# Miniprotein binders against E3 ubiquitin-protein ligase makorin (MKRN): the designs that were tried, part 1

Every score and structure here is a prediction.

Target 1, 323 residues: E3 ubiquitin-protein ligase makorin (MKRN), of Arabidopsis thaliana (Mouse-ear cress) (q6ids6)
Amino acid sequence: MSDRILCKFFVHGSCLKGENCEFSHDSKDPPNNVCTFYQKRICLYGSRCRYDHVRAASNLPLSSDSESLDRSISTTPSRHLQQQGDNNDGDKSSNVYCIHPREYPICSFAAAGDCPRGNQCPHMHGDLCNTCGKKCLHPFRPEEREEHTKECEKKQKHIEALKQSQDIECSVCLDRILSKATPGERKFGLLTECDHPFCIQCIRNWRSSAPVSGMDVNSTLRACPICRKLSYFVVPSVVWYSSPEEKKEIIDIYKAKLRSIDCKHFNFGNGNCPFGASCFYKHAYSDGHLEEVVLRHLGSQEGETVITDSIRLSEFLGGLQIF
Unless a header shows other numbers, all headers, positions and changes below count from the first letter of the chain.
F, E and O stand for the ipSAE by ESMFold2-Fast, ESMFold2 and OpenDDE, each averaged over both directions (binder to target, target to binder). V2 = 0.75 x the mean of E and O + 0.25 x the DockQ between their complexes.
[cut] stands for letters that were removed.
Atom coordinates printed by the task and the answers are left out, and those that the model quotes come from them; centres of patches stay.

## First folded at step 7 (miniprotein; from r1 with R6V)

Design b0
Fold by ESMFold2, look of step 10:
Structure b0 (fold): chain B 323 residues (1-323), chain A 81 residues (1-81)
Amino acid sequence: as target 1 above (323 residues)
Amino acid sequence: SKVTIVVTVEGDPEELKRIARSLRFLARKLGLKVEVRIETDGKTITVRVEGSPEEVEWFRMLLEILAKKYGAEVTVEEIES
């Protein structure tokens, strides 16, 4: 013997079963307002849910929903607060069902930095990212949190590097490199083998110079104008470094970008690249395999780099562009 | 064997001040015997560079980079060997 529960569809004039309904069509009978989706941990409406959030785990039947413990949440089931708003969806014939916390989106305004509705916002606000100061970390999607944290810290490190780069002067012209008029001029020209800063224009002009007869052109133009250490390529960068690790990171990013671009001089094995093994671009044959670098001498102390004595770097640097 | 060159740089007075500042810094940094004089007309710098042929050529290349950067004209004369 069980008590009858009032049919909510009958109350709203929408019961299609009529006299065959399993629920009571007598308005004197009590309604059942318990949220079944809350019992299954898929209701995300909290105090906005039209149904009571009552825990009845001791009375649950066998369930096929797998238990997931990504994050614990606590909801008070007895408070019902509703505020009228504009509604064009027309939900007069539908019940509200709860969804899994992981699937609930966060407020885009809070994620962007400022929600004008504040604590009255009906949407879930993300957790605060201490690096950018935005409420953009979804509480139940750890992969998104990790991805944002990594990218956000990377961006903050770049901003700090840029701030520290503002006072650096070119070792030739003594101008502050990042104070120049155009973005193309506001670049450093990094040398891999020394730490002397140059504006990109000065170091490229050095590399395109024409020394008089008697000087070895390749070794002269490849050398740092200040300390004479040899560096085969100039690495452009909008920031300077404060540590050897930061320097390596700048160089590696630049090389990785260039290695994705087929070398026009190598031409898939059909041409000659004047930079050979020192080239930053991809030397791949038409079938996709990469050119094998041959050592000049077994046990040689010289690197894998080859620069021909008869070719001036200025002729090639003037034609090389970073894409 | 030592050589000496005298380099005349002509250009805008404000740009020449920047060139002279850089040349004096480079001379000290590289340990070269270099004298830089801004002439009374303010439109000319006279630079005397003494050293080995390689040292003199190295400095001349740097000087020409600066002159090109600031739109100044360069005249080079070798007077001693």
Scores: ipSAE 0.668, ipTM 0.909, lowest interface PAE 0.8, mean pLDDT 72
Fold by OpenDDE base, look of step 10:
Structure b0 (fold): chain B 323 residues (1-323), chain A 81 residues (1-81)
Amino acid sequence: as target 1 above (323 residues)
Amino acid sequence: SKVTIVVTVEGDPEELKRIARSLRFLARKLGLKVEVRIETDGKTITVRVEGSPEEVEWFRMLLEILAKKYGAEVTVEEIES
């Protein structure tokens, strides 16, 4: 019976050693589950190796037979024929580039979910991510593991936030906001100063309502329809928040987005923005430079220049219809 | 002073049931005295609102938002002062 162990690389068409392979290239030989790296004492997987950590038993044949056969075979001096064979044995020093374990790619199938080849896969499977259940963590790249873990936790948190958001009803129309027929209407309108949920349509319609004469339009339209707390802006969101910190994050992301949009009232310096430096939108000139935050002197009617510090957008918004 | 308004809302019977549910919810949340009757035809709801001028107007604005959302027509029939 041939004690030859099948070359794992040959089975996968990836044996670079060819005929110089220590392992069998006959498909009839038994599959080798032995770790070749462990045999070479270079297995970095240790106990996590998918292959058997068996050392080759050095069958040193105990050649016991000391038979002293003294045969004095005579030294016939066969002639030095100096055939100068130019054996240009190009030493193909097969630089066996020992690819560092850090440079081995992980199996894309195992990283995406299940590998159809399972444990017989020629490629390195990643470690299991506890958050996504995929074998996507590179065993020898801690930086990629950390990056994946951070991104995976962020994605999982977003999926959980979406699940919790499914049962949230609009305080006006009582529809489950994320279950609305029209996909464009499947948004929350977040108020900054209260936690009453609204669909984006109901809160926009409230902000666009016309109260009868005698009501302060600005206070009425900025008030929450339920609790009358004033909120200066409405934040559109695809998710509802479970904590004040998540609410703040949603608002801060939205404010950052608004700061990337050019202010229509500033109009690249050709207009006058009533909000000045307190504007949520970008005040950039046509060349791309930003408006310098100059302290605006508000002249009182009495000629005293009150250097009002940061006139909060709130105080200036008392008189302005936000279209 | 207390004001009473009577508002009629006309529309689809299933949409009017949704409007009526929302109006009854809003009335309870706002602490307003509101009666919502679905008429026998199912195509009309009669809404009676009693409160201060501000409270009545606040509720009217919410009613108009609901009516507009569901394609219902709103008529203010009576204003009692």
Scores: ipSAE 0.739, ipTM 0.942, lowest interface PAE 0.5, mean pLDDT 77

## First folded at step 10 (miniprotein; from b0 with R24K R28K R37K R48K E73Q)

Design v8
Fold by ESMFold2, look of step 10:
Parts: C-alpha cells; sequence; structure tokens
Structure v8 (fold): chain B 323 residues (1-323), chain A 81 residues (1-81)
C-alpha cells in the first residue's frame, strides 16, 4: 500500500492510470529516477540518461543481445550521445544506453495485430486498443493514444454505417444500392428535404428528364419522385444515415468539398449562378473576395435568398467528378 | 379529365423483369392505376397507365428512367379512357 514513490507521469500530466496508478500522485512524495531500460540492458542514453542506472543482480529476465536493439533505435532522439561509462558496476562496455520511456518504440508486429514471439518478445508491446484489438497504444505517449483512439473510433463508425446501409434499396429501381457492380454506382443520392433513398444514377436521371410542356421544371424535376417534396440539391454519399445529425454531417462534408471549387456559373462575379446564395461552390470575385449573402426581397415579401432561374441539377453538375 | 397511355417496352428478358417489378412497386406507392404485363415472348412489356395528365406524365418519366438504365426501347401511345 506504499505511495511514497512519486509518479513521474503524474507530475507532467501524462499518467493514464489515474487513481489506479501504482505510484504516488502526491507531489510531496520523492521521485523514482531509476531507469527501467537500464535494468533491461536496453538503455541507449548511457551516462547521459536522465534516470538513475542501478544494476540488478545477474538474474535478469531478458535474454536478447543489445546489438539487435541498437538497430531498433529509429525513434531515438537525433542528438548524438557524448558520454560513456557513467555506470560503476564493473561493466567494461561503454555502449549501454538508456532511452527515455517515451522515446522507446513498441514492437511493430504486436502493433500490427500479432507478434509471433508472444510473451517471449524482447520488445515492448503497446497497450491493447479495445476498438481494433491491436497492441498499438504506446504506454508513454498519451497524445498518440488519444489520436489513435479518435481515428480508430471514426473508422469503426464508418464500417458500422456501411453495414447498416447494405440492405437499402433505391426507391425507383429497387436494387440494393451498395450491391452494384462499380464503386461509382455504389452511391446514394440524398435529397435534403426528404428521406427517400435513391441510387445516384436514378435520381440524376430523374433530374435530367424533359417533362412535357405545361409542367414547371423546378416543381417537377427538383421534387422527390416519391413524395414530391422539393430539394434543390442531390448529395452523393457512399453511406446512408440513421439520424438527422448524420444526414447533416454528410451534407456538410459534401458542401465543404465543393466550396474549394470556383463556381462555373458565378464566374468570379461575371455570371449568374442559378442557385445563388444556396450554391455549394465557391463564389469568389476576381480579387478573391467572397460573395456576401444579403437577404433579398421578391415582390414585397420578406424572404430567404431566392433562386429565380430554372435549371436541372444534373445539367448544373454535369462534368463534375463526385467523390 | 383522365387520360390513358399504353407504353411498350422492348428489351432483354432479364432486365424487363426488373423493370416490371419496379413499375408495379411505383404504381402502388404513387397510388396510380397501372397495369403491367410481361408478354409471352418475354422480350416486351405492355404498360397501361390511367390518371390525370400530370400523374401519367410523372409515371412515364419514371418508366423512361428505368428503360434508360436497362437499355430498353420505349414506345408511347395515348388512348382516351
Amino acid sequence: as target 1 above (323 residues)
Amino acid sequence: SKVTIVVTVEGDPEELKRIARSLKFLAKKLGLKVEVKIETDGKTITVKVEGSPEEVEWFRMLLEILAKKYGAQVTVEEIES
């Protein structure tokens, strides 16, 4: 139950064990400066090590030679070690070095999923990531652990969204959208104002149709073929959504991709975009200044920005590569 | 105020089965009076659509999307009901 040895990681805010730590989180307790890499005969700093080198008796558990470990020092600081032989234990070798625990690499085989040497491996194995099941979390690099956890969780969320999207059929052709032959065909065409699923091909073909005279193109082609709600844009996506928040995220990602592309119809202020302020593309003038959105009246009405030109979405998006 | 069209769709028998399935589903979902018959040769579908001019045009546009997707040829006749 002794907590008289101060946790080095606690004092720097990097202890990941919190209340479960075997070392003291009371800053009044004395620090432990003993180098664990020296005890394993793999310290590469030698006499320049910031930790104390206290040699244990000859019953050390590690059987690997130090020459193999020297070849594994790619994560070692670039500074050349200058001092040798600072250890007073009768060892004639001045080549033993101590690496700060944060700098020591983890076993790449364990990090990739499986180490063929298992418990007999002489290299440090990372902590297990519960999401991917790999021993890839460096015990002493909390920022890398956090980054991996975020990215790994995002990947798992995407895989789950793909699984949930597998059975969704197009409301027009009834094909399972993600079972189509090519990656370009395996896309949904989302409508902003309704939740009917379409494959990207069917909804684009609908929007490029030529209705007979007497039908308003905007009211016909921009309407959902099933429920007739108007949606001015079709958003391609490789996954479907389970919530309004996921739908918004898909739309926002698509809008962000398009805002890096100059709008062909705006043409740096020299043309008129039929989507106006609702356009997903960048509306920048020749000097690089972005178009400023202002509320517009149409016929003495208070209103949002108004798109007054009639246009087919497929014709507007023609020639664009959709990712 | 109702109109009737008869649409003949010619194409590959396997693709016509897919088109017919989709047309029957769409007719039910849109609440339209539509008769779909795959002819005995399996190379043609006869589709009879009855409704308002707007309803008939809406369904015709969906039918042409499906025909285009599967490489089928479409012939349309208007018949008064």
Scores: ipSAE 0.660, ipTM 0.904, lowest interface PAE 0.9, mean pLDDT 72
Fold by ESMFold2, fold request of step 13:
Structure v8 (fold): chain B 323 residues (1-323), chain A 81 residues (1-81)
Amino acid sequence: as target 1 above (323 residues)
Amino acid sequence: SKVTIVVTVEGDPEELKRIARSLKFLAKKLGLKVEVKIETDGKTITVKVEGSPEEVEWFRMLLEILAKKYGAQVTVEEIES
């Protein structure tokens, strides 16, 4: 059998050397799996490297950008450039000077889910992620392993939530919310103070309605159409929740998004927001500092202090007493 | 004080079936006395709602949302108790 190494350019149909190629154009010959990092004295994997560690021969120049530039200037073959970069002499075993282990790449095919070479692959395969079934966990990058695990479990959690949300119908139109035609229509409108499901369109149309003269607009439009509990915000979500903890997570994500938007009612300190510390929007003054929540000390029988939320004039005039 | 309204909803027969289904569900959830009749031509629904002025207005607003969603025309008449 031939000792030649398969030409990777021939395999991809891009070899320009033809009959003069120093590599094999016979597809039966093995591919080149030589560690180029070892030949450049920068492989840090040592005996753990899955590429062949072949020392460059003194009579052959190692292919490199420096050697190619020298060829453009001179016709002389490179004489001993690789020998000067090696700290070993002929009496010692070669030290391995690879890059830091965390920078060594893993096989992109295995990481994507299927390596056509399987156990014969000369590239390092990542560790298996039990959630997605891909060999994508880099052995030396614990932060990437943890990041993938978090993201992968987040995706699986989202898929489970979608499955549990499939049959939920809007309390107004009775349509299955996730069966609607467009992604924008496939959204729930969550109310913070109750658990009645609505499609985002129906609850927003409710909130934009014009009740007849004489009805209190706030107590009507901010109320749940079914149970009349007041919820100031409608929270859009592509999934429904199965527990109060999941509901809180959805609300907190939305609240965080709104915190980047200036509240028009606060108006940089020049206006009054009726919801104070409960408002999802940003309450920043003109100089950029945030409104501080003032905890009010209210008297108690024994002089013990009761810590409360901020108090607004509208709340006070609405029949509230400060105790 | 109780009031009664009669609401006529005109539109596409398939959309009216969806509206009627939703109105019956809402009547049950809100505990309101509501009669829903799909007329013989299939292009008209007659809805009779009885309750307090607040309850009737609440139901009418929900009915208007459904009518707008399905492109139906709504006519409302109040019947004195």
Scores: ipSAE 0.665, ipTM 0.908, lowest interface PAE 0.9, mean pLDDT 73
Fold by OpenDDE base, fold request of step 13:
Structure v8 (fold): chain B 323 residues (1-323), chain A 81 residues (1-81)
Amino acid sequence: as target 1 above (323 residues)
Amino acid sequence: SKVTIVVTVEGDPEELKRIARSLKFLAKKLGLKVEVKIETDGKTITVKVEGSPEEVEWFRMLLEILAKKYGAQVTVEEIES
């Protein structure tokens, strides 16, 4: 009776060892339900393993502690028979390519949600992600588990932020911003210096208004319609923030996006950008090198030159007569 | 000096109700003396704004944004007080 146990991978057409498999590739042989990882003490599933956690029987001979009866010391001499048994056992180190547990694929159905085969699935089910409820965590790939967990938490946080954002009304038009009829208008216009919510349309219309009276146009148009705090730019967002940190993240992502866009006024060095080094857009030359940030000396009232990396956009925007 | 303006806003009755709601909210948020009357035809709202020249202009600008959003027409009359 060939004690060959059926290769689990062969049953699933996934055995890469072929004829060199230590397990049977005959479909008539009994299925091996034994956890090979448990035998190797590397099964991370523990009691949740779908495979039988059978330890290889250590044939430790039962040393029957037979009572050592006092049998006499007969000293018969140790004839050193040097039997030179040339056991030329050619160690055919069968390169048992032990497929590392990391190389086993997880069940794509279980990773996507529910596997229709459940516990009878031939493929290894991943561990449950507590955030998404899917069996998508590879048991033996900690790096992929960490990556999934990080991305899954980020995605869940974004869904929650979107949910909380549904009830936010525009401070001008009182529409629920994400419920606007036109999909393109379902955006917040975030102000950097205050937390008053505006739809992108109302805040753009404010910034495009023409004050008739002798008010400083630049200050008026940059002021929040509600609290008059100045914000130099409006950040378009599909989400409203629940914390100052989330607001900062949205702003920083937007600033990073603007820094990837070539400045039309700088025009690859052929133009003059009024904002200079404080421009939100990329100042790159035609060869791709960036404009060198010239540190400007601002004269203090005390005659000391303060080197500032950024001309405060405030000082520059006070001098820009937009003709 | 205080200035008083009367703003007439003409448009769709349902859009004018939305404008009137927003104007009443803005007036309360800004601490401005604003009266909003929906006329009997429902197609006109009369908005009386009393304040400093700056406050009145600030509120006028907000009203213009609302009117433009809803396709309403705006007429502004300055009343010498």
Scores: ipSAE 0.726, ipTM 0.939, lowest interface PAE 0.6, mean pLDDT 77
Fold by OpenDDE base, fold request of step 13:
Structure v8 (fold): chain B 323 residues (1-323), chain A 81 residues (1-81)
Amino acid sequence: as target 1 above (323 residues)
Amino acid sequence: SKVTIVVTVEGDPEELKRIARSLKFLAKKLGLKVEVKIETDGKTITVKVEGSPEEVEWFRMLLEILAKKYGAQVTVEEIES
């Protein structure tokens, strides 16, 4: 029996791992009921969680150091204090603490889709989210409703963007990029200065080509294979964009990701990065402080040296309109 | 000056059909004078490229990317024009 657990994200059309998912993408495989919040030790539902509270097996080798800590628990004799508890039959006025409607949890089954008990469910059903079709909106928690709606719309927009991206062909190899046989190749290589689609492999191969003598290698390899516009970097993306704003968002997210990766050349201050403060990667020292932003002189076209704040290589290269 | 090259690409018949489709598309997109012939055995494609030295080289680079992707072998012959 294939012990493959169904990918939760695949069931929702939101698996970004594709065929490289560690979880099954066959709808016949058993659903992954593991609580990821419990694995993170942040499950607020405790024993009432609808998901399995399985800890990831830490493959810590069980060092079998059976130190028999023979802790002699000294039996101190508990003195029988005969407290004569006067049975004052104090009227247990059952303070029926009227649990505020906001404190009632919604039915987890209705919130996931359909509740098998339907209208006979003893649990409060949430309101229907128009975006996901699930009864997941808490009737008395407007903040959770707003948060869910915002996240749900963002997720839906991403699914639609993925759907539209399925038909995008590589300008070189004409393959549908998201339908590549190798899942690792199911990525776009976005160019900053043009909208020609490339698979990540074709644009990497272009940038690693060796032009014959007489061509400027740097200009040629940075040029778009189709329109010759120069793009200093390639942005790997799992989605194609429908607007310039979405393109900018993808690029900015990627730039932010690169800024979170430590520069191998800077090496926590022990190395020399040829890009200096303009590097795409993080220049942090071992204590976590960042390299100070060195002001660079940019030559304006008018010969005035504008002292600009440290322009990242991406901004410096973006300002170089090589005509 | 115009340069003419002949590129022979050898490989799997189905992969060569894909290469030939891409080359014809690229030639049209780049405005290049390119002839693509699939030989009778289907295991060889002959690609004639005519253009400026830069245009010919640009197309050669694209061809090599396609050939490498599909595991095809590339032989380039310069024809004196």
Scores: ipSAE 0.724, ipTM 0.937, lowest interface PAE 0.6, mean pLDDT 77

